# Ledger of designs, part 34: VHH binders against q2luc0

Target 1, 332 residues: q2luc0
Amino acid sequence: MPIEFEQTFRNFLMEHQEKYNRTYHFLILMDSIITAAQRIELYYRTGALKGNLGMAGSINVQGESVMKMDDIANEIVLHYLAASNRVIQVVSEESDDIVDMNKDGGRYFVYFDPLDGSSNVAHGLPVGFLFGIAKRNLDGNMKGPEDFHLREGNDYIAAGMFVIPTGMFTLALRDAGCWRFHADETATYVKPMRMTLPDDPKKWELSFNSANTTVFSEKVQSWIQVNISKYKFRYIGALAGDFHRLLTNGGLFMYPAIVKHPDPKENRPQGKLRLLYEANVVAFMCREAGGDAIDETGTRIMEIKPAGHHQRTTLYVGSKPIIDELASLFKS
Key: E = the ipSAE of ESMFold2; O = the ipSAE of OpenDDE; V2 = 0.75 times the mean of E and O plus 0.25 times the DockQ between their complexes.

## First folded at step 20 (VHH; framework vhh_ozoralizumab_d1)

Design V3 (at its last look DockQ between E and O 0.01; V2 from the best seeds 0.00; counts 0 for: pae E 18.2 > 2, placed apart)
Fold by OpenDDE, look of step 20:
Structure V3 (fold): chain B 332 residues (1-332), chain A 121 residues (1-121)
Amino acid sequence: as target 1 above (332 residues)
Amino acid sequence: EVQLVESGGGLVQPGGSLRLSCAASGFTFSDYEMYWVRQAPGKGLEWVSEISWSGGSTYYADSVKGRFTISRDNAKNTLYLQMNSLRPEDTAVYYCARDETEGWEYSWDVRGQGTLVTVSS
């Protein structure tokens, strides 16, 4: 059987970058991110840690404190991003404050959720590592009172996710499309496939927590009533996994505001998902795949100016015709 | 108006040295990463070296690593490139450039008129 050679991720980037003998800053950054993902997956798969993942406060046989998987993943990502020397600041879901890295020589801001769907770890279900990347802007050298890390989705130059431990890596580049890779037998990401949301409504899927239908706004409930029979329903219960399917089949993933909960304290009018390292990430990838994303006001996710690094948002992401319909509804 | 003016180019023998300078004006020099790029006859624009806005980080193309040194004086709004052990393949017009941040890739559309470096026996 002839040896079949597949294009590697590194080769893929080089082909897109070398046309003009550009710097390799982005490639170096991506290498650090990939390495982090591989490390996270190692911990996920490691039998020795199986059963101990997520058990904070436990002491291993060596008398060492066992970290939660979220914390482990966060530390791994921070380590490799720092080691790259290419990152100015980081916004992490697991860090209360922004993390300064190479403020004197860095080139990028990185926004990430190191472990989306953390509840899945205990059950051996897939989790996501989400990340967004922005470049240093032309507005200064990080001196002064401005929060240079607060970037809208449109300012991202790349966004991607790993679905661990499936071996699926999806990366979107600004104006260069959304691409999916898979890990081969050597754990090397290979075989880039351009992702485009299908235009066939027969393939479209609807994804949301249906148990929350009664606590959504009236407009959203009405929309669901009309559309729930039109599309196949699929819901994993994690953004990364559900969005992964969406990129293949099209349709809609939505995370609406909770506004009619019997307990007012349980309402979430601003939504649950985080703008910088969750919503912007999937919105960016979706847009590069031919779709779109809006919040419950009908505003495009990627046009939202962040007020804070942990800002929350509602999310509707998917096929453009559905998003346009929803946008019109919300603005009415 | 942004201006970048390169100087210091000339004819040099293989193994020789040159020091290029770039005078910057029309923008806050200390806020920007600066670049040296070059264009050889019949070839496209090639990245040579980069220095961070603070001067704390420097980067080099593999082809010039160990031979070239980039530096800057922010007080004088000046960028430098010390070129040692010059080779015939280093023959090119050298440009001082400022990056445009659009896109995931770098571009050097903001650059001077360049200075010619010719390495020949």
Scores: ipSAE 0.336, ipTM 0.703, lowest interface PAE 1.8, mean pLDDT 90
Fold by ESMFold2, look of step 20:
Structure V3 (fold): chain B 332 residues (1-332), chain A 121 residues (1-121)
Amino acid sequence: as target 1 above (332 residues)
Amino acid sequence: EVQLVESGGGLVQPGGSLRLSCAASGFTFSDYEMYWVRQAPGKGLEWVSEISWSGGSTYYADSVKGRFTISRDNAKNTLYLQMNSLRPEDTAVYYCARDETEGWEYSWDVRGQGTLVTVSS
């Protein structure tokens, strides 16, 4: 019987490239990002087989220090981004400072979390590699924060994520949609599928850490009380996995402010998720799939002007009718 | 390796008291918030109580508030649950759990075998 062949990511992007007369710089960057993701997935799969279960199980029996899985993932991503010669600077969840790369000849700023939900490695559960991309301004010399790594989500040209080790890759391109690929038997990403949030509210899911409900704001608690029975509840506790599912089923993922914790040191009124490499990424992807994202003041995530590269934010991301309702609630 | 060992369960008559202990090892106990959860026969896990890393804040499910007291001794790496005025509906296997302070998730992680509490005449 004849073998069925699927369009590869490279062919997909080449067709997009020619349709929009773009250079090959972005293709070269994406080749490096995909290569990094493939190496991380291989390490995850073979590391589990060798008894390396992540942070708790990574120590060498001879007492030699072993790098933790998230440090290994970070090194892999940094290596391949540097090898592309296309990246000016990087903001990484795993790096305290910005990382300079090709400041003279680079074209992109890259924001990434190389192993989102890394505690899941010890449990054999999925993790995520999240990234966002902004492009340098060719009209002027780069001199200030807005010319460097402190870009708004509205300045991103692309954002995406890999769900590891499932072989799922989703990439959103500014004004060109949100597209999902899967790895075939040769580890090649194939079969582009346009992702659009479903319009049917009966499919919609609500996703948040329900154990935190009593420490959310009264507005959020009241909203949950009214709305929890309207939607299916699904939560695995990893941003990449929960958002991956959101793109299929629609609804709402949220990480609200922690404001009513009886121990004030545990409050996070500014939120916990990171703006540049978590919230902006999923907000950008969700917009390209027909959704939206706000913080707990009702401000659009992608309009937030960053003041720091590890800045946190609250996040509400999903189907536009739910986001519009929440925006009105937060502004009233 | 993270280890949580629960003890102190047993058979008690209604109105009685028990004190549960949870011995922690393999991690820096004083860095973590800790939880008690329980599983009644044929039921799912139920959150019972939580204590902050320092011991300065405690929280309770409505069903046990005023009867149970969570505490910790960071010098001994031990979590406690004092259970007073026990009722038959408190019958369950009790587990201690560690909070996850890594990443962005606020949740609990059950790792011990639990200790059985039976409240019966």
Scores: ipSAE 0.000, ipTM 0.117, lowest interface PAE 18.2, mean pLDDT 83
ESMFold2 (binder alone), look of step 20: mean pLDDT 81; pTM 0.818

Design V4 (at its last look DockQ between E and O 0.57; V2 from the best seeds 0.00; counts 0 for: pae E 3.6 > 2)
Fold by OpenDDE, look of step 20:
Structure V4 (fold): chain B 332 residues (1-332), chain A 121 residues (1-121)
Amino acid sequence: as target 1 above (332 residues)
Amino acid sequence: EVQLVESGGGLVQPGGSLRLSCAASGFTFSDYEMYWVRQAPGKGLEWVSEISWSGGSTYYADSVKGRFTISRDNAKNTLYLQMNSLRPEDTAVYYCARDLHTGWEYSWDVRGQGTLVTVSS
């Protein structure tokens, strides 16, 4: 039986850029990100076997403090990004402030959520590692007054996610499509498949926390009433997992504002998801897959100028016809 | 007007050395990563070396690593390439180039007229 060779992620990138017209910086960065993901998965699996994941403050048999999985994941990503020497600054969900890395020689800004769906860890359910990548702009220097890490989604050059421990890696490249890879038996990502949201509404799925329906805006509630019977409903309860399905089946994932909670303190008019390392990431990937994403004002997620590195946003992401309909509704 | 002017090329024997210079004008030189690229006869453009805007980081193609050294003087708006242990396969027109900050790939948008380096016995 002839040996079948699968195309690797590295070979994939090499084919999309002329060998002699590049510096391999992006490949090196991606290698660091992949390594981080693999390490996170190792801890996920190992922790599950040991039964000590998420037990912050506990002391192991060696007298060492046990870190939460979120913190472990964050430290892993920061370590490998720093080691790449290609990153100027990092915005992490787990870090209050931006993290400076190679300010003198770096080329990229990286935005990431090291562990999306952290509540799933205790139950052995899949989690996500989300990341976005931007570059220095033509006028960019680190001496200016501009906050260079505050980039809109349109400024991203790449975005992706790992669904751990499923072996699924999805990467979108600016104007080059959304691609899904699978980890093989050697933990090498292989077999790139271009992802495109299907146009068939019969395949479309609706995904949101239905328990919150009564606390959404009236416009959103009305829309749900009209559309809930039109599409299959699927909800995992984590952005990465739900978006993973969305890329395959099309439809809509939404995370609306909470505006009618009986306790006013529980309202979230700005939304819950973070713009730079969650919403922009999935919006970017969705766009490259032929879809779109907006907030509850009808503004495209990727066009939002960030006011802060932990800015929150509402999110509607999915098939273009649905997004367009919602945009019209929100602007009415 | 953005301009790059390369100089320092010439004929050299194998094993010899040359130092190339590139004078930049018409833009803030210190804001840009700079490149040396070369084009050999009958071949396409080949990346040779890169230096960060501050000069803190340098990168080299495998073909020139250990032999070539890129440097810059931001005060003089000048890029340099020290070429040692030259080989016949290094024969090319050498260009300095300014970084193009677009897309997920790195490229360059401006280069000069180039300077010819010929390595021959």
Scores: ipSAE 0.099, ipTM 0.594, lowest interface PAE 2.5, mean pLDDT 89
Fold by ESMFold2, look of step 20:
Structure V4 (fold): chain B 332 residues (1-332), chain A 121 residues (1-121)
Amino acid sequence: as target 1 above (332 residues)
Amino acid sequence: EVQLVESGGGLVQPGGSLRLSCAASGFTFSDYEMYWVRQAPGKGLEWVSEISWSGGSTYYADSVKGRFTISRDNAKNTLYLQMNSLRPEDTAVYYCARDLHTGWEYSWDVRGQGTLVTVSS
């Protein structure tokens, strides 16, 4: 009786190294990222599901200080990235400033949101760990340290996400596709599956916060009125979860500008999502799966030149026919 | 035209020492991490050592750790490998390579003829 064994993530990457005479630097970095994700999942499962974390996602220990789960996740990711000795600098959603690491011997810039949807921890709902990776430039185009970390999405070499605690891991590699893995019973990521957005419009989903419809622009409101009944509506309310599903079924996820709020201080004309570690990540992954992504002006997300490491953007990401329609609408 | 020219190989007894050199031209040497890799007869390329662009960080394969020292002189565009306590299993053609950006990973940019190191009594 034959025994069947699933290909591991490490073997998947090592096959590339042997075929292309490439180094192990990326594998070492990815081992650290995976280890961080596994530790975050352990803390989620042992803390939140066993009642050790507060309802707001904070750890509350008798007679001790309280630390939020997102702070714990951030410390875990920073630790393992530093231990890899491969990272020059980090931009983290949870750190106001750029985090320097191995500026001399490092090779990668990493942009991450360690716990997307962290409010869901108190509810026992899935959260996400999102990341994007760029390499140090060669042969010029070298800029100072601040400018070096401000990369366009088109300069990323990889982007991915973990949906926690489901054991789902998706990684897109520049010009090499978007791939999904799952954790087996030994917590090893296995069984690479190539992700391609479906062409069948009957499968497509529309995902956005419908409670905000009246505060979007008139163009977006009109588009929704015409199109809301054409698609299945699905919205979990966390970028990682909604995008994870979109990669399977196709369609559109959007977070439009908020421009008509009754309280003007609640307007978000430049959007809510963060360019470097949220929008660029899902845009990169979507492109490798055959899709596209634009902002409210019709500009491709991955072409936006960042002006700040926490810069916000509007986001429309998904199946190309829908994105093309929206791009035409935004440009009149 | 990118050139990497290895030199300094030869025949040595077990326990002996050699210093290899790699002369680089045709690119901005100080912008690149550099490698030494080697190829024993009938085998593929084996990574030996790596050095950061500034020379501040060095890394070694377990088989050579403590015996080999990689260094660079960015003013002379030269990479070095000091090889001490040589063993017969170190016999190989040694190549230098620059670290080169290709897609989502780095690759070895091997250009030279290499330099033969033979360790035999």
Scores: ipSAE 0.289, ipTM 0.688, lowest interface PAE 3.6, mean pLDDT 86
ESMFold2 (binder alone), look of step 20: mean pLDDT 84; pTM 0.846

Design V5 (at its last look DockQ between E and O 0.64; V2 from the best seeds 0.00; counts 0 for: pae E 6.1 > 2)
Fold by OpenDDE, look of step 20:
Structure V5 (fold): chain B 332 residues (1-332), chain A 121 residues (1-121)
Amino acid sequence: as target 1 above (332 residues)
Amino acid sequence: EVQLVESGGGLVQPGGSLRLSCAASGFTFSDYEMYWVRQAPGKGLEWVSEISWSGGSTYYADSVKGRFTISRDNAKNTLYLQMNSLRPEDTAVYYCARDTYEGWEYSWDVRGQGTLVTVSS
């Protein structure tokens, strides 16, 4: 039988750019990100075998303090991004402050959540590595008092996620679609498939924490009452995993504001998810897959101007008809 | 109007050296990544070297790595290319180029007339 060759991620990127008058900075950056993901997966698998993942404060046989998996993941990503020399600044879920890297020569801003669904680690369930990328512009040279890292979703040039340890890598490129890759037996990402949300409502799924229904706004509760019987319900309880499924089946993932909690201190009117490294990432990918994303005001996620690097937001992401309906509802 | 004016080209023997200059005007030079590209006879444009806006990062094609050095003086709005150990295959018109800031990947745009470098015994 003739050898069947699969298209690699590298080859895929090369086909989407003009080779002779373009640089390879993005490819180099992506190589670093992929390497980070592979390292995170290694730790995930190794830790699982050892049974000591997530045990903060434990001391290994060598007398060394064992780091939490989210901290390990963060350090891995930061290391390889820095090593790429292509990144100006980084916004990480695990870092309180913005991390400066190559501010004098870098090309990109990177926003990432190194370990989405960290609670899944202890149970050997999949976790996500989410990332968004913005390119340097004329303002990106850090001149002036502005926070140049505060970019709208529309300013992202790419966004993606790894579902670890499933071997699934999904990447969206600006105006170039959303693509899913699979790790082969050599851990090489291959076989790009374009992702498009299906138009058939019969396939659509709803995904949200149903336990919180009573603490959502009245508008959201009313909408749920009307629609909960129309679509299949699926909920993993992690953004990356739920969104991964959404890209295949369509429908809606939502993370509403909590506004009616019996304890007022537990209310989250601004939402829980982070704009730059969670909501914008999935919104960008969804848009490239033919969907959309809004917050609970009906504003498109990708149009929100960030006020801070850890800004929170509500999230409704999925099939365009559902999003449009919700947008109308929220603006009424 | 954006202007890039290259100079310093000429005839040189193999193993020789040349220093190219590019005078930039019509834009804020210090804000842009700059490039050297070349076009050999009968060939297309080829990327040669790149320098970041601050000069902090430099990049080279494999064909010139270790022999060529890109630099810039932002105060003088000037880009330089020091070319050492020149080879016949380096014969080309050399152009100064500016970053386009278009698309999701970085690219360059040629604006000058170029300067001819001929390496021949």
Scores: ipSAE 0.617, ipTM 0.836, lowest interface PAE 0.8, mean pLDDT 91
Fold by ESMFold2, look of step 20:
Order: sequence, then structure tokens, then C-alpha cells
Structure V5 (fold): chain B 332 residues (1-332), chain A 121 residues (1-121)
Amino acid sequence: as target 1 above (332 residues)
Amino acid sequence: EVQLVESGGGLVQPGGSLRLSCAASGFTFSDYEMYWVRQAPGKGLEWVSEISWSGGSTYYADSVKGRFTISRDNAKNTLYLQMNSLRPEDTAVYYCARDTYEGWEYSWDVRGQGTLVTVSS
């Protein structure tokens, strides 16, 4: 029996490089990102034995509780991005400040959340490593990284996510589709599968924290009341995991504004998710899979001009018919 | 109109040296990453080297590391490639190129006629 070989991620990119006369800079960057993801997975798999679980550690940048694994993951990603010698600056969910790297010779800005859903680590549940990538802007007199890191999602060239520890990796490339890979027995990412949101509404799912329904806006509550029984409901409570599943089934993931909380300080009218390394990432991936994403005002996520590198947003991401309906609702 | 004019090629014996030049006009040279790429007979384009907009960072293909040196003079709008210890496999037409944003990755924008380098006994 002949041995069957699956196409590797590296060969997938190299075939595209040959077809389009691309440099190797992106391939070198992606090798570093994949290496970081594999190192994070190792620490995840062995974390209980090494004492990495629990609530100990530093306060994270956004004031959420921090696990020791968060700090380890951030350090790993920063190390490999720096070692690539291709990155100008980084925005990390785990770093308060922008991190400078190769300001003169770098080509990319990288936005990442190294452990999305990090509370799941203590319970042995999946987490996500999310990233977005933008190119150095060379139009005219743009000679430095000042303000370059504040890119709208439409300016990203790639976005992706690893679901840890499952060995699943999804990467979207600007105007070249959204592609899923899995790690084989040698930990090599193989078998690119093009992801397209299903057209059949019978497959679609709704994903949101249903316990928050009464604290969403009246428009959102009314939409839920009409639509909740039309589609399957699925929610694991981590952006990476819920979106990973959405790419297979279609439908809608949302994190609406919280505007009617009994304790007013718990309201989040601007949303909870971070624009640069969460919302833009899934919006970009969804667009490449044939979907769309908007905020609470009906504004396309990828058109938002960021004013700060940790800026929050509301998010509605998924199948275009649902997003178009919600956009019309929000603007009415 | 973007123009890139290569010069300095010729016939050289193995182990010899050549210095290529690329005169640039029609764009702000100092804003662009610049490349040398080459094309051997019957083959596709091969990336050879790159230099950052300021000249502060340089990159080389493994096949030329330690033998070739890329440089630029932004005041003269000129890119250079010093080629030492030349080998028969370096035989190619050499082009300078500027960086572009075509697609999701950088690509080389070849505009000139190139300059032929032949390394032969």
C-alpha cells in the first residue's frame, strides 16, 4: 500500500509564494508563530505537573485575574516574534505597553491574544491563541512605526487562531480564503481545508452568553426572542472556541453591549472584546470565509479606525444574511 | 514613471567579483525596501537580497550569504550589489526591484531590463 502524504502548511505557503512572486518574510514570521503555539501547547499539557494552574500571578493589563500560564504564553510569543527579526511592533493582550522589536528592518505589526479563554486552563478546557498581522505601510512619507500599529482590520493581511490543545490551526489570508489545518502525529500542521460558512440555515448556530439576555439592549433582546428557536444554540464561553465552531456551522456569534445591568458599573456599552487582537481577528477570518462582522451601531468591525491599542468593541460576527439583518436593525 | 536601470554585469571567471548598480527614478527611493532578484536561463525569478529603506537592515538568500553585499545611497537614488567569490550557479540576469503590496505579502516589482552576469571558466 502506498504511503499517503498530506500537504504541509509550509508547502501550502510556498506554493502560493511561487505562484505570486512573494518573498519569504511571511513564511519566516509564520514559522515563529507556529513554534510559539507549539511551545504554549507543551506548557498547557504539562501545566498541572509544573504548578502552572490556579489564580496566582501578576495582574493582567485589562484588570482581569491572571493565571501563571498567561505570563508564560506572552513571553513565548514575544520571544519568537522577536527572533523572527520581521516584526516592527507588537500589541499583546497581556502587555500594557506596545512592544518595540525591529523598528528599522521589520515588516509586520502583530496583534495577539496568547491565551484567549485563559480561565479554562485551570479546568483543562481548550483555549485560543489569536493573532492578526498587518504589513509595514510604505505609502509616501511613512518612515516609522509611530501610529502604524493603530490599523483598521481592512489593513490586515492575515489573521488566525490556534485552538489549544486540540492541534487545530486556522489561518485567513487577505483575498485568498480562510484555511484550516490540523497537527499530525509529528506535530506538523497539514491538510489545508478551505473554510466557507455554510449557506444552509439548517446548519447555522447562535452563540452568545444567554444569561446576559436581559442586560442587552431592547433591540437585541427582541431579535433574540424572534430568532433563538430558528437555529441551534451553542456557547462554550471563549471567543476562540465559539468562533472555531462557527466557521464550520455558520450562523452568528455575538458579544453585545451590556446596557441594562442591575449594577450600572457592570455595563459595557462599548463592549468587552478588544478590537485589534480579538474582534478584528475573527472579523477578518469570517470575511475570508464568506461572512461579515459589525458592532452595536451597525458599523463594519474592519472599518473601525482604532484610537487605542487596547480599545474595546461590541461584536456580531457570522453569516452575511444574519449580519445584514442586524445591521439594518441597529440603524433603524 | 517608475524606472529602475541595472548595470555592471559581465563575464567573469569563477571566484571573481562584480559590482552591480541600479539607478532609480520616478518614486521616492528612500521610502522603499529594495531587492535584488535574478533569473537563470529557463528558470523563474529567485530572490537574492533585500535592504531596508534606511539601509540599516539587510537580508540574503542562503545561496549568497557571505559572498554578496547589498547597499544603497539614498542621496543618489542608487542601489548596489557587491558580488564576490562568484560561482557558475550565479549566472543569471540580475534585476533590482522595489517592494510592493501586491497580495498579502511583499513582492518584487521588476521594471528594468536587468544586467547579465555570466560566470564561466
Scores: ipSAE 0.051, ipTM 0.543, lowest interface PAE 6.1, mean pLDDT 85
ESMFold2 (binder alone), look of step 20: mean pLDDT 84; pTM 0.843

## First folded at step 21 (VHH; framework vhh_ozoralizumab_d1)

Design W1 (at its last fold request DockQ between E and O 0.63; V2 from the best seeds 0.00; counts 0 for: pae E 2.6 > 2)
Fold by OpenDDE, fold request of step 27:
Structure W1 (fold): chain B 332 residues (1-332), chain A 121 residues (1-121)
Amino acid sequence: as target 1 above (332 residues)
Amino acid sequence: EVQLVESGGGLVQPGGSLRLSCAASGFTFSDYEMYWVRQAPGKGLEWVSEISWSGGSTYYADSVKGRFTISRDNAKNTLYLQMNSLRPEDTAVYYCARELHEGWEYGWDVRGQGTLVTVSS
């Protein structure tokens, strides 16, 4: 049988932006991100065998202090982003402060969650590496009083995720669609497939923590009561995994505000998810796949002006008809 | 209007050195990454070197790495290319270019007439 060749990620990027006078800064950045993902995956696969995966402060079989997987993943991503020399600043879920990288020569801001679903690691379940990318503006990298790292979702030029260790890499590019790649036997990402949410409601799925239904707002509870029987219900319990499925089947993933908890201290009226490196990422990807995303006020996620790098938000992401319905409900 | 004026080219023997200059006007020079590109006879434009807006980061084509040095003076709105150990294959018209935003990537735009560098024994 003749040898069949698959299109590589590198070739994909080259094909989608071939100009006579192009640079390769984005390609280099993406290479660094992919490398980070591969290293995280390697660690994920081998860490348990090495006894390196556990609770922070524990001692491994070698007598060494064990780091949490999320910290390890964070260090890996930071290392390769820094090494790329293309990043101005980074906002990481695992870093309290913004991380400065190449402020004098960088071209991109990167927002990332290095390990979504970290609790799954101990059980050998899939985890996600989420990332969003914005470009330097023409007014200079750090010019002016505004924190240029606080970018709206609409300012992202790319967003993506790795579902580790499945070998699946999904990348959305501004106005160029959402694409899924697969790692081949050489760990090379190949076979770009355009992702589009299906229009068939029969395929749509609902995804949320059903255990929290009673602590959601009355509007949300009412909506659930009406719709829970209309669609299949699937919930993994991790944003990356649930969103991964959503991209294929359509429907809705939601993380509502907690407003009716018996213990008032447990309420989260602003939601749990982070805007810059979680909600914006999946919102951007979903939009490029033909869907939409809003918060519980009915505001589009990608239009929210960030007030801080760890700002929280509610999230409703999925098929446009459902999102539109929810938006109307929230604005009523 | 954006203007880029290259100078400093000439005839030089192999192993010799030249320093090119580019005078920029019509835009805020210090806000833009700048490029040197060249076009050899019968060939297309080739990227030579790049420098960040602040000068903090520099990049070079493999063919010139270790021999050429890009620099800038933002106060003078001037870009420079120090070319050492010149080779016959470096013979080309050299252009200064300003960075362009192109989607998620970047490009560069040639505006000037360039300056001819001829390396010959």
Scores: ipSAE 0.731, ipTM 0.886, lowest interface PAE 0.6, mean pLDDT 92
Fold by ESMFold2, look of step 21:
Structure W1 (fold): chain B 332 residues (1-332), chain A 121 residues (1-121)
Amino acid sequence: as target 1 above (332 residues)
Amino acid sequence: EVQLVESGGGLVQPGGSLRLSCAASGFTFSDYEMYWVRQAPGKGLEWVSEISWSGGSTYYADSVKGRFTISRDNAKNTLYLQMNSLRPEDTAVYYCARELHEGWEYGWDVRGQGTLVTVSS
């Protein structure tokens, strides 16, 4: 009975290369992304629990100013992406402007939210690091944002997320599936599991902020009224966590337009979630797991032509039968 | 029809120099990163050098750094490899290749007949 060794992420990726004459560009990029995630986890585990991390400008028990965990996470991701020499430009949830890196020799555009659910840090609850990746546009002269960072989700070649500090990492590869890994004792991601949404409706979950039901559109309210009792209801209020669970159980996660709020400042008719580094990421991952994603008009998320790098969208993501039903409803 | 035509190979003495050319047609040359790869007798393909679409960034295998220089002329659709201080172990058929986009990967492939470089003794 010899010792059994788990397949590592690196070995998995090398075995899943599509051509014998592969480059190392994507491997180098993924090494940098994984290193960034591991570094963020270290700071989360060691800093947040000791009270040394918090909101920027806050003071810990010793009276010392602390750096915001969002800023730390953003700096870590930017550092390792730049050091890879493989990234052309970055769109980050934490950076107002596009971040230029290796514009001439780079190969990838990277879209990321380095700490989804960052308010959870103070409570010791999980957070997410979400990312999407697109390649250089071969058909462009690099003249405008459509050739650079304003890419449709259909142009992404990979998307993934880390659930921090749980050691869970999920990566979807264009036309090659959605795969989940677990960190072992050495912090090595191992044991790839292919993620496919279950076909059995008895397993499906429904996930949304039910407190907002009366401020959603009439169509969404009517759908909820008919369907809420058909599925398990689960909602923790963080995209990364709710979607992570959805990939196992199937069903629907949604963040609908808020259009009937008594306080106009609380309305979000175009949605709350960000297209490039949130909605596209989970839509891409869900498609590779056999699901789908649409916005409030029934338009497929990954077909949306972005007009701005921080653009918002509504989101309905999950099992195809539910998404198809909602698409039909929205298009009347 | 994508075509890549290598030329400029020949016989040289150790320490000598040679300049390879690759004429490209059938695609927008300036949109693609380009590669030189080589195949020594009885061996598989070995990556030698790579150049960005604009020519501004270049990369080399450790075995050729400081001796080989990759360049391109996008107006002439031509890729070049200047090989200096040649060694017997540089003997190979040299191919140019364009970078491929396939699914989630970047790769390359060999399209032409290549050009033979022989470094005597």
Scores: ipSAE 0.495, ipTM 0.786, lowest interface PAE 2.0, mean pLDDT 87
ESMFold2 (binder alone), look of step 21: mean pLDDT 85; pTM 0.862
OpenDDE, look of step 21: ipSAE 0.606; ipTM 0.829
ESMFold2, look of step 23: ipSAE 0.297; ipTM 0.706
ESMFold2 (binder alone), look of step 23: mean pLDDT 85; pTM 0.859
OpenDDE, look of step 23: ipSAE 0.554; ipTM 0.797
ESMFold2, fold request of step 27: ipSAE 0.409, 0.064, 0.265; ipTM 0.739, 0.558, 0.620
ESMFold2 (binder alone), fold request of step 27: mean pLDDT 85, 85, 85; pTM 0.857, 0.860, 0.859
OpenDDE, fold request of step 27: ipSAE 0.631, 0.674; ipTM 0.839, 0.862

